# VH-VL binders against q9h9l3, part 78

Target 1, 176 residues: q9h9l3
Amino acid sequence: PRKMVAIDCEMVGTGPKGHVSSLARCSIVNYNGDVLYDEYILPPCHIVDYRTRWSGIRKQHMVNATPFKIARGQILKILTGKIVVGHAIHNDFKALQYFHPKSLTRDTSHIPPLNRKADCPENATMSLKHLTKKLLNRDIQVGKSGHSSVEDAQATMELYKLVEVEWEEHLARNPP

## First folded at step 3 (VH-VL)

Design k12 (framework fv_fezakinumab)
Fold by ESMFold2-Fast, scan of step 3:
Structure k12 (fold): chain C 176 residues (1-176), chain A 122 residues (1-122), chain B 111 residues (1-111)
Amino acid sequence: as target 1 above (176 residues)
Amino acid sequence: QVQLVQSGAEVKKPGASVKVSCKASGYTFTNYYMHWVRQAPGQGLEWVGWIDPNSGGTFYAQKFRGRVTMTRDTSISTAYMELSRLRSDDTAVYYCARSWYGSGSWYPFDLWGRGTLVTVSS
Amino acid sequence: QAVLTQPPSVSGAPGQRVTISCTGSSSNIGADYDVHWYQQLPGTAPKLLIYGDSNRPSGVPDRFSGSKSGTSASLAITGLQAEDEADYYCQSYDESLSGYVFGGGTQLTVL
């Protein structure tokens, strides 16, 4: 298949009053939605707020979590040179302390044709949950025990595939 | 250390424009959306819109479209809200507030500025 | 009016329990968007009190709690204290409006 992957990360709160977002889980899927990577990741800083409602992360997940430096190396080996799809993906890249080229980045929160298909204003930033319900008729991020980054990465790839031909043609004519 | 510092009070005449600033410090400015929320005297909170400081992308509540413009300057970690064609009923305290955002979560406004009073009178 | 409905006022005596309701619709709370609560003391900016339906930020006492069911959410305050006199606002996201929405606010009076 294409050299394209989708990523979704979960962050926990570190630093003063838990205001800093630190990487604590990363999921990467291929074009077909198969899982290439899914690990809990131990931040180098003390966790103040697990943000469990959204992250799904609890203290037990940190016991055998992969240390940040090691996880980062593994993740970057998967991402380097590939088209990487995500939703509000710059937050994932910042948590990874990584720069991915704009020409190889696809952010489903900033694709005007995708918003248009969802009957939303082209300049609006819509949530992954909203776009997935509108365009794929699926409910993700259900319940109060946290989100599945695997589910989110899979949904993100499927959303991108709805506009892939149109958007790749647009990018070829209007390079970022 | 983590704070949002807003510009001082403004008094404007009807038909004028006002530009309020919000300077972030103590966190990575581009990791959080910046929201603007207003509160007229004795009234409730009203969401105006947001800017993504990383991309410069914006979205405004329908009531304010055509009159509000949000911008930012990442070199000084400052967000701006400009409201044009001011009316007396735009008199309000205008707050900036941040929310973290990621792949589909609707995060709370966990840090607020102290507010900027904008008075519109003849 | 506000998109989310709150009672305009509630009152209680010190040590009592009060609850503040927040009623939405299928496009916001009913669509499982999170509910957040803010406390606004007179003359101050709002302060985050409860996030993600039921979680407390650091520094918020456990006598404040939140819950959500169906299209509605509730804030409960136990062991009411004089310093709790404030306006309380619920907040969620509305997918039909593509934006954040607030309740009209509830003024709490401690008798």
Scores: ipSAE 0.007, ipTM 0.613, lowest interface PAE 8.4, mean pLDDT 88

Design k13 (framework fv_fezakinumab)
Fold by ESMFold2-Fast, scan of step 3:
Structure k13 (fold): chain C 176 residues (1-176), chain A 122 residues (1-122), chain B 111 residues (1-111)
Amino acid sequence: as target 1 above (176 residues)
Amino acid sequence: QVQLVQSGAEVKKPGASVKVSCKASGYTFTSYYMHWVRQAPGQGLEWVGWINPYSGDTFYAQKFRGRVTMTRDTSISTAYMELSRLRSDDTAVYYCARGSYYRSSGYPFDYWGRGTLVTVSS
Amino acid sequence: QAVLTQPPSVSGAPGQRVTISCTGSSSDIGAGYDVHWYQQLPGTAPKLLIYDNSNRPSGVPDRFSGSKSGTSASLAITGLQAEDEADYYCQSYDSSLSGWVFGGGTQLTVL
């Protein structure tokens, strides 16, 4: 069997009016939810908007944070050759400036059986918070101090495990 | 080619400090972490800690906290490990090795220095 | 004491096959961290032999191979030669210790 990991990234606003999303934290967990990687990451561009309410990133976290180039190399070495699970994972890959093979990517925001189990429309993009509450009876992203990318990555892996058998069978019959 | 050149053997008295150097060449010094590993005579390998040469950040194995300090000088691509309050059981060969920040998988200690023998005796 | 468990010694004759085991726990190998193997010839620094469970660096013969399953890893050496006589160390990362861990080492004797 292939190794599987789950990823969640936090982004801050850079560029004009803070409209560009730049990587500022990345968490990666294994199949059992143990943390493989969790680092604050210093973007190469000036941070205009920390987006703290959602990202949990504050200016203090950027002091001695790992530079983007080094962090990216470390992260990509973990992801290469593995099945990577995420929620709206395209955003994470975009922030990493990385292409991961579709055959090894699992996006919990686009798995119809998962939505079905949550009593949601199969083709709707549901939030991680909603799916986690409905299916795991757990509140994540609580309060106004920002999200924990570790918590989000762990929830994402647990959500995938609910549909893993049926979804892997579907993918084997219908390769991407 | 990648090369890590370490300083020469040291003989120290108990209670003294020793500072070992590791000069890197053949790659971008700030793009890789530098790890330190020791090996007592006839014994196995023991990880001491790492330094990120770009930031100066360090992390030490719990056993060595309070006695070890890692630093670097980017102008000469050299990393240093200083161990204080030496005991006879600190007698070992100390290696530097190139690697990653190792909460991640997939990046080994791919190049090693030849080692520096530190002997602690009265 | 080493965190990863290896047999202290293994032996074989030229041309034979040997395997060296490396056993960890749920916080290191079982947590999904890759296993690396190092060869240490007498009086020399360790040399990377296998990385990321099963990959060989340039210059390492294909008679050396690695595998990993669950909480354990294995190094296989086929076609034993006298120059293979060395100490072999496995290595991984341990999340509970937040640090790198090595096996105790296995001395290979070529009879």
Scores: ipSAE 0.006, ipTM 0.475, lowest interface PAE 14.9, mean pLDDT 86

Design k14 (framework fv_fezakinumab)
Fold by ESMFold2-Fast, scan of step 3:
Structure k14 (fold): chain C 176 residues (1-176), chain A 122 residues (1-122), chain B 111 residues (1-111)
Amino acid sequence: as target 1 above (176 residues)
Amino acid sequence: QVQLVQSGAEVKKPGASVKVSCKASGYTFTDYYMHWVRQAPGQGLEWVGWINPYSGDTFYAQKFRGRVTMTRDTSISTAYMELSRLRSDDTAVYYCARGSYYKSSGYPFDYWGRGTLVTVSS
Amino acid sequence: QAVLTQPPSVSGAPGQRVTISCTGSSSDIGAGYDVHWYQQLPGTAPKLLIYDNSNRPSGVPDRFSGSKSGTSASLAITGLQAEDEADYYCQSYDSSLSGWVFGGGTQLTVL
């Protein structure tokens, strides 16, 4: 089939009271978990809230960060034509201001067989941290200094691989 | 399964205060903002404010500033909303709801408590 | 007073299509903030139906869809069923109020 990558982005708060999510880091890994892209990205708007507890982003990371327009071009070149795996991936695509075809998108927060394997309700949206602990027996997003988008992208790919055969067969019979 | 379990119904007199609790389970309490939303009988939904359980930071809708206080206790995964100087038009069902604005602009309220009816009557 | 404008009621027959509008302003939907939709069955808490304009949570049938354009959003329900009788609320963020705002709600009656 088509080549497959996993993506995870980190956001900072821009706009009034920091309520707008702007891309500030993006990590992309290949099927084996090797890093294809990992850059800090400078939003075009003033950062009001670094959201460091979750993003791991601090002022120092914005020094010499790649401007949004340039980073977006680099990222889209990697994603185009590939199956892209993510967790709550609509947030990443929105931050990139990018439309990826639904037929090539795999969202591990919306795969019923994955929830079933984790003994979770099929209709629930489970966190990446929870699914990774239940299915891979691994703790991610540890501590209070922010998440690693590389770690999250790698975990996301590994989770998808657990249901890949079953889910691809489902999608072939039930195209999005 | 994510659950938000709220305290029971309250009847208060005008001028009193009420404190509603919301006990979270099934997820890491400090990873998601907790929102409070109210609904007066036969009326629509009205946002009251949020608390970040990790930091304790809060933000309240303009209408409620000076009367509402939101707190949390991370040791028991419980959020609280206290509304003071109650008026008869504060009679409403008060919901806690899980939301996060970390990755999404105005992340949706994906799980809701069943609500706590607060009746303000003399 | 609701900040986002919805029709107070809408009705349709089983199997038909209805659309519920949600109209905002330049400080909320028009500013680019996402729109979410909630379904509230009588006597229950609201349930997330559509998030970030057009996405469905797991377990929501594909006959529910959302869209957003300019200062407005729409919820479309096709193949109406009796169980769809409920109140529907839109929600967004308003930058001038620095807070979350809801529509006034639309009561759907399946005839």
Scores: ipSAE 0.020, ipTM 0.620, lowest interface PAE 5.5, mean pLDDT 88

Design k15 (framework fv_fezakinumab)
Fold by ESMFold2-Fast, scan of step 3:
Structure k15 (fold): chain C 176 residues (1-176), chain A 122 residues (1-122), chain B 111 residues (1-111)
Amino acid sequence: as target 1 above (176 residues)
Amino acid sequence: QVQLVQSGAEVKKPGASVKVSCKASGYTFTSYYMHWVRQAPGQGLEWVGWINPYSGDTFYAQKFRGRVTMTRDTSISTAYMELSRLRSDDTAVYYCARGSYWKSSGYPFDYWGRGTLVTVSS
Amino acid sequence: QAVLTQPPSVSGAPGQRVTISCTGSSSDIGAGYDVHWYQQLPGTAPKLLIYDNSNRPSGVPDRFSGSKSGTSASLAITGLQAEDEADYYCQSYDSSLSGWVFGGGTQLTVL
């Protein structure tokens, strides 16, 4: 069975001039793209910049949002012991204040075969939007209303599935 | 005004460890990442790593993994960098600098400490 | 060796224009990461001069400007003054190293 999930988080700006990224939404999907978790999350610090154009987060979403400490517990319960797929996933884990074992982590921004399929330099970090358009012929993150973390998590899982067999075999021969 | 005040110069023997402190004031300590950068005499800047003072999370440049440890004490708004198994080529001025989280565009190292000279001599 | 390439030195006379280049690769500047510039006066810590390719912090005069194209960035200083004599460093993020990287530094001499 597939014991694999994909995650994408949205962050808002906290701290001076909104320069610190704090978790404000998290979406987790299973191997088939079904949503396992999708909640707005209330940061413990004052939100200075909602970054709405990118995050899709608005003040109204914070009214009944799950407090960070509670949301973190729920999310970690889903991630623990599973292969977790993300794009630039270190940002998501940092926002969650969480360590996930490298052997169970898959970052679609750092999989050379994926970039190769997209005719991109193998060592470059390409955006999720670019890879999704090039490899899946699908436009994500469209418009000015912000990104959907559900859409991004689903796209990330689909991208990983394109290289899964090849990459898992590579990791078995070259353990991280 | 933002200030980062670093501990004084240190002289160490090869194989020893050194712990440099950086005391922050004039802003909310937990709201910015703290970076460490070193500069050998007459040479350029070399990034060592960062710590998130809110979570305690750290990330180190590959060259320093296994020898560097970054910590903080939020009660006194102070960050620490400890470098172990010192070699003569670790002789450098070590700077703390306020900055962004990992891979953040638009969040440069906007304030720097004055530096701590660490001399490693036999 | 530094990851980003800068000329080791540049020189100019007062009132003239100088340009300092910063060349990266497909994994840093070429991957779209922003470039920041720092000025280091002799015996002092670096000071932020330009951030996000072309923005000036409060207090930095407009005779300092930055630009970025492809895998390279440039710092331009017009109306050169004696107090501009310093080392200049570019900085970006490198995805293949998963870390912040600096140029080797450029010593500016005002003749």
Scores: ipSAE 0.000, ipTM 0.462, lowest interface PAE 16.5, mean pLDDT 86

Design k16 (framework fv_fezakinumab)
Fold by ESMFold2-Fast, scan of step 3:
Structure k16 (fold): chain C 176 residues (1-176), chain A 122 residues (1-122), chain B 111 residues (1-111)
Amino acid sequence: as target 1 above (176 residues)
Amino acid sequence: QVQLVQSGAEVKKPGASVKVSCKASGYTFTSYYMHWVRQAPGQGLEWVGWINPYSGDTFYAQKFRGRVTMTRDTSISTAYMELSRLRSDDTAVYYCARGDYYKSSGYPFDYWGRGTLVTVSS
Amino acid sequence: QAVLTQPPSVSGAPGQRVTISCTGSSSDIGAGYDVHWYQQLPGTAPKLLIYDNSNRPSGVPDRFSGSKSGTSASLAITGLQAEDEADYYCQSYDSSLSGWVFGGGTQLTVL
């Protein structure tokens, strides 16, 4: 049996007009929802747009943030060889400039049985907030001060656990 | 169901301006950037620019700077693209398309409007 | 005038495999920016076919696949069907232009 973790990242805008999404926070939780990693991360490029409404990142968080290169090394050590759960997880891997094997990746935005349990179309890409409300009766990403990547990672792991047995059996019969 | 509904075809004379609208529904309008792309008859796709509906920030391809203005009205979930000082080679179908959201740069244009034909002729 | 280079046309018989190339530079695909592919049927708006190099949206058959290496990307279509006859466009971001760029498009003819 492989160990399983869930990840959620927050991004800020760098580059022209803040168009480029750069990693600024990463949270990783274990199967039980305990925090394994939670750090603010300093992008190597100038931050143009903190995207605070969604990211929750402010200038104060950058003062003692871990430089990207160091943070990336720490994060990859945790992810390597594990089943990694996320929601629209390709965005997190992109921000980390990292390739994780598809066979060890679980994306809760692309699991048809999960949508079915939520009475949503199986092929729709539902938001983490919607699935968490419908299936866990819990409100996340509340207010206008930004998201908590710890809260999002914990919710993502709990959502995956609802379909874990069924989905792992499906993947064993139909490898990605 | 995500829908982008564009305004109808326009016929303009050289030197005039045209304003195309794109009304979004089925998602949170301010959570995704709106891109504009044009296609001249029988030609390929050409990116014009984007607007962030949340902030109102815009960015335009160099070719269109000084002639294009993008705006939005969040109360009616509608984005606008205005192109001024029209030339005959501005004749094209103009598309709006949903793109980038806060976690992703380089996000694909996952939903497109059906296009607005703008014909510039004398 | 396209920034990314695609062949202007490609053709194949039903059931065959075709590959459409997309060649960029060090400021776009070569800089690590992802490649997306769009299918445009005659008289319609483009439709997202492949995103982030190799991922398929819901409803796109597994006959369509994408890959990326160095400064280039490829779209592969296996088991060609008449309904696949369309124009195909690649797209990426270009850091030197600070904007989105498209390939010139490839017209696929199913014989």
Scores: ipSAE 0.037, ipTM 0.661, lowest interface PAE 5.1, mean pLDDT 90

Design k17 (framework fv_unasnemab)
Fold by ESMFold2-Fast, scan of step 3:
Structure k17 (fold): chain C 176 residues (1-176), chain A 126 residues (1-126), chain B 107 residues (1-107)
Amino acid sequence: as target 1 above (176 residues)
Amino acid sequence: EVQLVESGGGLVQPGRSLRLSCTASGFTFSDYAMDWVRQAPGKGLEWVAEIRSKAYGGTTYYAESVKGRFTISRDDSKSIVYLQMNSLRTEDTALYYCTREGTWYDILTGYSFDYWGKGTTVTVSS
Amino acid sequence: DIQMTQSPSSVSASVGDRVTITCRASQDISNYLNWYQQKPGKAPKLLIYAASSLQSGVPSRFSGSGSGTDFTLTISSLQPEDFASYFCQQYDSYPLTFGGGTKVEME
């Protein structure tokens, strides 16, 4: 059995109009929800929009934040060779400028059995907050100070565990 | 080939509402962000609002002077972008242009207003 | 808000002259700067995007330069059809803002 981790990243806006999402925080937890990595990350380009309402990131967090190149190396060392669980994880991988093998990637926003358990359309992309409330009876992303990437990574792992056996069997029969 | 045609301008009293329309043709409307830019008589250009394509969330953005009063929206099936203007003020008097801009992934275009309509005049006075 | 200061507000020039218009941003905008031309009674036309990239169909006598806070638009040899107003515009951050314009007038 391969080791499994869950990841959640927070992005800030860089580039023209702040439309480019750049990594500004990353949290990684193990199968049991223990934190393996949690750092604020300084983008190489100037920050146009902190997106604080959602990211929880403020200028103070960028003081002594780990530069992107260094953080990326640390994060990739943790992810390589492991099954990586995330929610809308393609955004996290894009921000990391990283391509993780599809066979080792699990996206809780695109697992039809998970939506089915939540009484949602199988092909709809449901928010992490909605799935966590419906299936785990837990409120996350509460308040106006932005999201906690540690909390989100932990919830994502717990959601995946609800369908792990069923989904792993599906993937074994239908390799990507 | 690419055309943007604005309509809906006119003379209105302060406090009233107007809805501007911009009908697009000659390109795949749904792929583009659309903006409204205005120009007061004899003055310079002022950006008013932007609406992104649905592929990029259909997110809307506004100048502070119009935030809470103006609403930008789009109907991709009709290739129309709208500007709903409420609680109009005399300082909203201007020629209103509809503009197209490139996608945010098209770094060669650089988010520029590459096509403009001829504009529709809005006059707010008593 | 990012303020765009354009200078001069007007310039008188003759056909064949080299004309330089400057635009200064109140903060760093990288190269996220456009230049537009507007003739009386007409809509603006895009000349230059990303500070220095010439829009398709625009004559090569137009060029843009600069990055950060200081930008220039240059017309190397002014032609009769170039008498117009010129506007810079930043797209670094919302709200998008324009310079006050420069009117290039016949001397």
Scores: ipSAE 0.435, ipTM 0.761, lowest interface PAE 2.7, mean pLDDT 90
Fold by OpenDDE, second read of step 4:
Structure k17 (fold): chain C 176 residues (1-176), chain A 126 residues (1-126), chain B 107 residues (1-107)
Amino acid sequence: as target 1 above (176 residues)
Amino acid sequence: EVQLVESGGGLVQPGRSLRLSCTASGFTFSDYAMDWVRQAPGKGLEWVAEIRSKAYGGTTYYAESVKGRFTISRDDSKSIVYLQMNSLRTEDTALYYCTREGTWYDILTGYSFDYWGKGTTVTVSS
Amino acid sequence: DIQMTQSPSSVSASVGDRVTITCRASQDISNYLNWYQQKPGKAPKLLIYAASSLQSGVPSRFSGSGSGTDFTLTISSLQPEDFASYFCQQYDSYPLTFGGGTKVEME
């Protein structure tokens, strides 16, 4: 079986009024929740909105942040050949300007058995916070200091593990 | 297939008003910012106005040349973006294009006009 | 406002020629620059976004480069269907602004 990792990214705002999302932090954890990668990332563009209340990113975090091109290379090396788990992971991939093979991607925002387990509509898009609370009895993204991408990545992995067997069997029968 | 169809253009006298409409189809209209761009005869392109998606506040932006006179708005239930043009001037004469911006949060295509209508002609003349 | 100065205003070229169009911003706009093609009587078409990213469906003979204030659109080998006007456009800040345009004509 392939190794599995979970990823979560934080983005800041660039472009006019900061409405373009640029990668500013990336966290990757393994199957056990161990941190494989956790870096602040310097976007190639001027940051106009740090989105601190959500992203947790501040100006001080960008002082020694890893340049985007370098970070992207580091991250891609970790992801290559692995099953990548994320929540609404398409946003992370967009920010990375990278798209992982669909057959090796697991998006916890689009796993019907997971929603069913949480007593949610199977075809609804539920937040990571809601699923984590409902299924893991854990509070994440608490407070006004912004998200912890490590915490979010860990939660995402734990959620997937709840339905891993069932979902992997489903995917085997129904390849994406 | 993404389609944008402008309408409402015509000949008007200075000081008059005109309302342009752009009907969108082939995509989730409510998720996208929409813009108007105009082109005077034989001239270049000029950005006129933008309206963000409701989810993003529905904020509007205007070129200085039309601020206070033009109003951009949208009806997501009908997939239509409007441009209310008041106090029209001769220099407002142009072909008016409706455009869709790429996904507003996309670092690659955001604020890129990836789809355009055929335009509707506005002529302001005494 | 950010002024976009595009040069040349017009260029005569033959099929197979390498064509280069330049766009200069009055201030640093990072890579927030788009290139459009417009044929007579038609709406503009997006060619390049983020200064150097090729829009889907656009031939690879088109390329964009640059960052900051100086940008270039290059057509490596001009084709008959490439005779048109080209415009740069910045989206770093409002108001959004276009270059004056470059008309590529047949020699």
Scores: ipSAE 0.019, ipTM 0.608, lowest interface PAE 6.8, mean pLDDT 91

